# VH-VL binders against UPF0598 protein C8orf82 homolog, part 29

Target 1, 218 residues: UPF0598 protein C8orf82 homolog, of Mus musculus (Mouse) (q8ve95)
Amino acid sequence: MWPPSGAVRNLALVLARSQRARTCSGVERVSYTQGQSPEPRTREYFYYVDHQGQLFLDDSKMKNFITCFKDLQFLVTFFSRLRPNHSGRYEASFPFLSLCGRERNFLRCEDRPVVFTHLLASDSESPRLSYCGGGEALAIPFEPARLLPLAANGRLYHPAPERAGGVGLVRSALAFELSACFEYGPSSPTVPSHVHWQGRRIALTMDLAPLLPAAPPP
Key: E = the ipSAE of ESMFold2; O = the ipSAE of OpenDDE; V2 = 0.75 times the mean of E and O plus 0.25 times the DockQ between their complexes.

## First folded at step 11 (VH-VL; framework fv_ficlatuzumab)

Design v3 (from v2 with heavy chain W102R; at its last look DockQ between E and O 0.41; V2 from the best seeds 0.00; counts 0 for: pae E 5.7 > 2)
Fold by ESMFold2, look of step 11:
Structure v3 (fold): chain C 218 residues (1-218), chain A 122 residues (1-122), chain B 107 residues (1-107)
Amino acid sequence: as target 1 above (218 residues)
Amino acid sequence: QVQLVQPGAEVKKPGTSVKLSCKASGYTFTSYWMHWVRQAPGQGLEWIGEINPSGGYTNYNQKFKGRATLTVDKSTSTAYMELSSLRSEDTAVYYCAREPGRGYRYYGMDVWGQGTLLTVSS
Amino acid sequence: DIVMTQSPDSLAMSLGERVTLNCKASQSVDTYVSWYQQKPGQSPKLLIYWASKRESGVPDRFSGSGSATDFTLTISSVQAEDVADYHCQQYSDYPLTFGQGTKLEIK
């Protein structure tokens, strides 16, 4: 039913490497103070999301599972109000903004602002992907046909809410599990053509590829 | 062990000024906003303003515009609230209160000082 | 300014009864509401933030609910030590504002 183990190992290695392919040559060090209020009636905070979907203050010196934000209501509030940063402030360094009451919360990302961490109800006909620690409150329908394995960086992507960039990263551990379901075509040894899901063979659309960044020009 | 320590009482005459102190300990002073709130006898709580000790940013209740001034001394982890042109209506308990600082997001005021009773009378 | 209106102004309850305190905002404050307990002669103590989250160390009998303009603090089984004034507060917009308070007494 599943691809040969050799094909699975090759794809899983590419997808599970959790490479940080984003280079963003235009990103520079920026100066800010957490909690700054450069104009009346607002506060500004600065955040970072890593390739595992863990949210941190951007200036945290230690960024790991112990130090990431874990409060469910905070994460749901933060990511449900996320949108592209068109505020005129910090747009080059912080492409996203979460507007929460009195706060402008700027976000920059290792890869994508949405990082899928869990597959919920995987044995149902309507499984969902949850992201960024939000459980069911930050979850969308799983669309196996629209999974995009990207050989250039070894990562896996899936559709995400348009307000949060339209494309999300699948966390490496979850990507590794899903990569076992991929089938390579005879003429495409590095890019799978199908995914086998719940007994069905589904052709990959690859329709997300144009939405992902390309390598910088030479 | 988070503590905010305030003097117990102050007595002032109308038309003068007072500078109330709030000594913080047990946490990183510059990472949390400090609020000032007062409560007149038999009345509710009234927000005066807030200060970010790291950058000195302040926001005030417009009711106190021009009379209240919030400052900090980072070296002693002490917040100050100065109230000028005192009136008898300013007689109240004045609290300092810390915002929890969970990701620099407002979560209410989790630690309060004991309050300073300011009495303004001739 | 966002006005927070609490009801009732006061009430007296028997031990073990369920108490419901209300707070209404003059405009939407989403879930940016906190509740404080102030025992006689003491400073306020944070009970609930984000409308429904219990602060660390607050007994399970206290719960909060609500969104937008209507908020409720519930004490599931009133204890003698719950005699206090209870204040709601919004932090959605400046200035931060408190309700006028509800006084809870034991019969």
Scores: ipSAE 0.204, ipTM 0.658, lowest interface PAE 5.7, mean pLDDT 86
Fold by OpenDDE, look of step 11:
Structure v3 (fold): chain C 218 residues (1-218), chain A 122 residues (1-122), chain B 107 residues (1-107)
Amino acid sequence: as target 1 above (218 residues)
Amino acid sequence: QVQLVQPGAEVKKPGTSVKLSCKASGYTFTSYWMHWVRQAPGQGLEWIGEINPSGGYTNYNQKFKGRATLTVDKSTSTAYMELSSLRSEDTAVYYCAREPGRGYRYYGMDVWGQGTLLTVSS
Amino acid sequence: DIVMTQSPDSLAMSLGERVTLNCKASQSVDTYVSWYQQKPGQSPKLLIYWASKRESGVPDRFSGSGSATDFTLTISSVQAEDVADYHCQQYSDYPLTFGQGTKLEIK
């Protein structure tokens, strides 16, 4: 009577690597030269996106409306190709990368690499959020239920393309406009529970909350 | 006025080397890539290589690898191309051309030198 | 290497006619294409960059279009001063490469 060899089912714990939303907090000043070519057949450039969704060269002395990139074709090309930086280069300081032809464009951000700037076709059945100055070419469906007001920093967030981190910042001016539609309950006077959109009362899902860094403990 | 100035002509023997110059003026030299392009008589344009005057980074057409050397002198805003082991097939007009860096324009060689005719003959 | 093939090799047109020059890449170059005009005995001059953007100072009769592999330079109404060789260039990948050129003449 040979005892049954117990097949130890090795439960391969698929460690779901929690894709921690890479925060733009790369404060470490790294050394680089704009247009460097550390490897043959490459050019590297370094960019910064602010909380208004304006794109700059990272080393620009002045970062304002005059000095930001405004060319629509460039912005569309740049942000449509944006992905997390897994190049082995500058990953901590520039957590995002846009590959444009022969160029590696490293990007850091003030908050999020995707910054929603305009609500397009707000009176239509299918409004869209445009981001980073890309107009209609850089726009996604507006999902009012998925708006995330974050009390910790007073900022508003919305779903963004997954390749760009999944969460985008709503710039302050647009956030202010959208805030007029928020409903605050008696239980939480600082965080809205609902949004009124196109005659409908919609509950906020807060589903993006786990994707954002927890507010530092007070 | 923005300009790239090159010598008019050079005559060299096979097996020798030539160093061509391109003097830039009227713009920030370090903000633009400098390209070298040649054109044999009656032929199309052929890219040789590029240099970023800021940092001295270079990329070469493999066809010229080991024979072409691109350098810059920032103090004089001058780009140089040295070509060694010259052959009769290297007879061409050699152009320097600038490409705007990021923040100015996107791509394209917007200013060209007048070209230097290199004649390689025995 | 990416090969850029221009067509036709040469053409002769009457004044005021529409001219179409073609450039085909051996692989996709997205929109990273430039067009240059080279008059006899002169250096190339940039006409179009990024496939469709007209360089400053270039007459509006010149236009560029195309994406991926097929690109076109159009002259809406050819003028006598447009007699030149026209070159397309890709800057999508190294080495940078030019087409063989198209010669435009006036009849």
Scores: ipSAE 0.890, ipTM 0.951, lowest interface PAE 0.6, mean pLDDT 93
ESMFold2 (binder alone), look of step 11: mean pLDDT 92; pTM 0.950

Design v4 (from v2 with heavy chain W102H; at its last look DockQ between E and O 0.59; V2 from the best seeds 0.00; counts 0 for: pae E 3.6 > 2)
Fold by OpenDDE, look of step 11:
Structure v4 (fold): chain C 218 residues (1-218), chain A 122 residues (1-122), chain B 107 residues (1-107)
Amino acid sequence: as target 1 above (218 residues)
Amino acid sequence: QVQLVQPGAEVKKPGTSVKLSCKASGYTFTSYWMHWVRQAPGQGLEWIGEINPSGGYTNYNQKFKGRATLTVDKSTSTAYMELSSLRSEDTAVYYCAREPGHGYRYYGMDVWGQGTLLTVSS
Amino acid sequence: DIVMTQSPDSLAMSLGERVTLNCKASQSVDTYVSWYQQKPGQSPKLLIYWASKRESGVPDRFSGSGSATDFTLTISSVQAEDVADYHCQQYSDYPLTFGQGTKLEIK
């Protein structure tokens, strides 16, 4: 009577590493030099994107409309190549990286690296959200149902390219415009439940909520 | 006016070293990369290396690795290229050229020195 | 190393003719290409950067185009002052490399 060898099914718990949306909260001042070359055949630069979607050198003393990058080709090149920083360098302080030719462009942001600035073709059947000053070249389909108003900070979010964190900030001016289309219910006067878009009443899905950091407890 | 000024000519013997200078004026010296490019008589352009005057970071063409040394003097806004173990094949016009950085990324070399003719002869 | 190959090596054109100079990279360099004009006995002068952007002060008759491996410098109407060697350069990767140059002459 040979005892049954109990095949211990090692359930490999595939720990789904919840890709926590890397928050831009890199508070630690790190030392760097613009245009440093710590390794041969490399140039490193450090950038900042504000809540308006304006791109700056991180060490710029003045960060305003005059000092921001405006070159469309540069912005398109920069943001189209944006990805999470897994380079082993400056990951905490600059959570995003854009590789452009021979350059490593480290990026930190005020809120999100993708900031939607304009609604393109709003009267069309296929409106698009443009981000970070990239015009038509940096635009994704507008999904009104997936707009996420966050009561904790009063900001509006929309889906963004996954490579750029999956969630983008809608700049305040555009958020204000879109807010005119929001419907508030009696049960939640501070958070809209629906959006009216092109004659349709659309429920907000709130599907992006898990991707955003929970509001600090009051 | 933005300009890069180089000596006109240098004559050296094989096996010796030369240090060429490039004096920058009319712009913020530390805001631009400085390149060195040479051109042999009747030939094309050959890139030697680059230096960031801010921090002194350098990249070299491997062809010149170990022989070329790029340095800067920020106080005088002067870039230097030292080339050692000179050979007859090093006879060329040597140019310094700036590359805009930061807001003008991937900009070409927009300002060139007039070049220094280096003659290496016995 | 990325090799930049220019064509033709030389050309002679009549005044007012359209000139097309080609530059081919051995691998993709995206749009990281510049064009320089070098007149006899002078240093190179930047004409085009980022494949298609014209440098300030460069006449409108000069234009650049191309991406990846194939690049073109066009002179819409060649002038007598355009007699020069023209060089393309890639700055996509180290070492930076130039084409061998194209000599433009007027007939």
Scores: ipSAE 0.884, ipTM 0.948, lowest interface PAE 0.6, mean pLDDT 93
Fold by ESMFold2, look of step 11:
Structure v4 (fold): chain C 218 residues (1-218), chain A 122 residues (1-122), chain B 107 residues (1-107)
Amino acid sequence: as target 1 above (218 residues)
Amino acid sequence: QVQLVQPGAEVKKPGTSVKLSCKASGYTFTSYWMHWVRQAPGQGLEWIGEINPSGGYTNYNQKFKGRATLTVDKSTSTAYMELSSLRSEDTAVYYCAREPGHGYRYYGMDVWGQGTLLTVSS
Amino acid sequence: DIVMTQSPDSLAMSLGERVTLNCKASQSVDTYVSWYQQKPGQSPKLLIYWASKRESGVPDRFSGSGSATDFTLTISSVQAEDVADYHCQQYSDYPLTFGQGTKLEIK
């Protein structure tokens, strides 16, 4: 059951552009030791989130589903305390920080620190997007009008908690599922203008575009 | 099998120093923090400090910072705790205990040595 | 320093009874609490970490709960081998601190 030709064609373009090989702001080699304590009352750890929403130690030699962190309590604790890194340490290379007790947990990411992986309760009047393996404990209201397809990288974005940068990435498999709901105008074959959701035709606001440097203005 | 081996007893005079050892085996020594904890006779547990063997980083209970020194020898998988200016109130059992270092955070001290009884007497 | 206060100081229970041991922190420690069992003449043994996770090899009758300042260790059906001192410990902030302990005995 394929959607109209326009939606399928443009999602294929979006998926073809979603293969990012670089980390945030490009790859930069930084010097650190996992578990370092540069001053009293600190322990520092360094993490990485990929475009699938999988969390790793930043220096892990293998980064795949087998090696990612999966413990629910850990993921919920980590991401619920995530905020911009204003610690004065590693800010250029690790834009986010999770403060977990005595630990300063630095995070850098392939794209965004929040990566939506599942649509929960999709048949209800209150569907939610869950992120980073946290299920219901890491979930926010789904806002179809605020979905942002970004032509520059072929990826799909959605509002995220403000403390975690305000914008999250929709992982490619979920973005493909949602692409069936997009409608394109005659003069905009690469960027959808509307989303069809639960029998409603909703204009895309594009209001997240200014939060992403490569996003086209609405 | 994972094991932390400590000598059973040490006897020292007040004003001297002692260097207690903790030999680790059965696991990757540099993947775990090493803690030192003491227990005076009939008393509770008191944390002395911790060391990360991979980088040598330490954190101390400020009560002991000027007297306690934690070190490791990675080649022998041995942790050391040196306590200087000994007093009679330092008489206690001294334990080493490991904690997962990275990839396994937020865990307690999962393996303990059997402890060394330090007696400080004239 | 964060003070961990345990209650009761001691208790005696009949075999098979449910035991609840309390630990209160002087400030929030989130869920960064572990519980240790120490039998006479032995070193401490980890039972519970992260407030509620049971360490591998620990019998199912042991469970932990709590957050912020109030924590409990529960033994659902006490056994003779559970005679020990029980210590809670916070690892939210330095220095790491232990409660004074609760002594459990069988009647």
Scores: ipSAE 0.407, ipTM 0.736, lowest interface PAE 3.6, mean pLDDT 86
ESMFold2 (binder alone), look of step 11: mean pLDDT 92; pTM 0.951

Design v5 (from v1 with heavy chain W102R; at its last look DockQ between E and O 0.50; V2 from the best seeds 0.00; counts 0 for: pae E 4.2 > 2)
Fold by ESMFold2, look of step 11:
Structure v5 (fold): chain C 218 residues (1-218), chain A 122 residues (1-122), chain B 107 residues (1-107)
Amino acid sequence: as target 1 above (218 residues)
Amino acid sequence: QVQLVQPGAEVKKPGTSVKLSCKASGYTFTSYWMHWVRQAPGQGLEWIGEINPSGGYTNYNQKFKGRATLTVDKSTSTAYMELSSLRSEDTAVYYCAREPGRGYRYYGMDVWGQGTLLTVSS
Amino acid sequence: DIVMTQSPDSLAMSLGERVTLNCKASQSVDTYVSWYQQKPGQSPKLLIYWASTRESGVPDRFSGSGSATDFTLTISSVQAEDVADYHCQQYSDYPLTFGQGTKLEIK
């Protein structure tokens, strides 16, 4: 029985203390009206997802747990239809789009559009990670070998559906819980080399690293 | 008390125009789309169009495009539907109905006015 | 235009019976269907949206189901106050369209 590593816990604690409302270019400003119809037969809405996996209208002046969208059917519909924004509209500022009938729903993100919030069925043979408040309806297989602790930003990542960027953020509270399962080796003193899961010692693949943009500290 | 108040009846001659009103109260007028739907005697419901009061954006059923004009007056929380070149087959009850419009939600038309009976006859 | 076809056109039921009303779309509308109740001389009242979600204040005996092209409204135990016309409506694409209605009566 090995003790949990504190290094990933520190990364998770750093992530838990960081709250970003929005990022914008100082040169480029986005102008829109919620519910706009720039062409017949279309409605457009604009959304933001934070590092906790909470969804808001992009222009909401207060973004917290009280003000986020919580309706399960709404969240499942929104995130299950998420795709890269190739509409020709707002692509630079809103990289993702959720197409729902007559509505184009643009999304921009603090970090990733998929944010894993809960580990479901953790004692089963097939545990799952749920994301963005969708419970079982927005869940994928948990792959402990593919967890990526990224020292550059102090965050933890996991595979996500390719249509939603291929990589998702593990929210800080969940990342802290998972950090108890990490092990460091002599060749990896600042980054875990293995994860212990359900009685198995599993080497971390680190194969998600090329998919994440290199980002300087804020 | 959410209400959409419409006049009870209007009588018009063929070839003229009518401007029907829908006074909203008890809610934030600019947070909801306003729809117009008609029902001819003994017939089903027919969607005319919608307007977003906050931006003035409209979408019309093509059947009525060029004849129907939707507008709002935000200062009085009133929606209007003007129908031109009236025909006897435009005789119907005309409803206004609201739909939540500030988010990604598909509530349908949750509050309806009582309707205005428009009679078009010579 | 997406055509919404309801069946039956009319239906007479005994109190307490289970009622199933059908609505078929001419093309897929996903789950973007609402159901409305219209009592004689009244404006429509929203019962169900998103195919299966009950509007606030609607009795539990009303339920909706379906996706794509086939939709149903079920009244598990019909009451005297349920005498009305029932309309389905799609909001997947413009123009928004309604079915022709099903008239429910008590026999």
Scores: ipSAE 0.359, ipTM 0.720, lowest interface PAE 4.2, mean pLDDT 86
Fold by OpenDDE, look of step 11:
Structure v5 (fold): chain C 218 residues (1-218), chain A 122 residues (1-122), chain B 107 residues (1-107)
Amino acid sequence: as target 1 above (218 residues)
Amino acid sequence: QVQLVQPGAEVKKPGTSVKLSCKASGYTFTSYWMHWVRQAPGQGLEWIGEINPSGGYTNYNQKFKGRATLTVDKSTSTAYMELSSLRSEDTAVYYCAREPGRGYRYYGMDVWGQGTLLTVSS
Amino acid sequence: DIVMTQSPDSLAMSLGERVTLNCKASQSVDTYVSWYQQKPGQSPKLLIYWASTRESGVPDRFSGSGSATDFTLTISSVQAEDVADYHCQQYSDYPLTFGQGTKLEIK
């Protein structure tokens, strides 16, 4: 009577690495030179996106409307290719990377790499959110139900392309415009529960909340 | 006025080396990449390499690897290309050309030197 | 290496005619293409960058188009001063490469 060899089913716990939304908080000042070629056949550049969605060279002394990148073709090329930085270089300081031809463009951001700047075709059945100055070329469908007002920082967020972290910041001016459509309930006077859009009352899903860093405990 | 100035001509023997100069003026030298391009008589353009005057970073066409050396003198805003082990096939007009860095616009070589005719003959 | 092939090698046109020059890349170069004009005995001059953006000071009769592998330089109405060699260039990958050039003449 040979005892049954108990097949130990090794449950490979597929540790679902929770893709923690890489926060732009890379504070460590790293040394770099704009246009460096640490490897043959490469050029590296370093960029910064502010909370207004303006793109700068990271080492720009002045970061304002005059000094930001405005070339539409460049912006579209840059942001359409944006992805998390897994290059093994500058990942902590520049959590995003855009590969443009022969160039590696490292990007850090103030909040999110995608910053929604304009609501396009607001009166249409299919409004779109444009981001980072890319006009119609950098735009996604507007989803009013998925707007996320964050009480911790007073900022408004919207879904963004997954390759760019899945969550985008709505710049303050646009957030202010959209806030006029918010409905606040008696139970939560600081966080809207609904949005009024095109004559419809829509509940906010708050589905993006898990993707944002928890507010530091008070 | 933005300009790149090169010597008119050089004559060298096979097996020797030449160092060509390109003097830049009228712009911030360190804000632009400097390219070297040659053109043999009646032929197309051939890219040799590039240098970032800011930091001295270089990329070379492998065809010229080991023979071409790009350098810059920031104090004089001058770019140099040294080409060693010269051959008759190296007879060409050699151009320096600038490319805007990312502080400006992303596009091709917007300013060219007048070129230096290098003649390699026995 | 990315090979840039221009066509035709040469053409002769009458004044005022529309000229079309082609450049084909051996692989996709996105829009990282520039066009240069080189007059006899002169250095190349940038005409078009980003495949379709005209350089400052370039006449409106010059236009560029294309993406990926196929690019075109168009002269809407050729002038006597347009007699030159025209070169396309890719700057998508190293080494940078040029086409063999197209010679434009006036009949």
Scores: ipSAE 0.882, ipTM 0.949, lowest interface PAE 0.6, mean pLDDT 93
ESMFold2 (binder alone), look of step 11: mean pLDDT 92; pTM 0.949

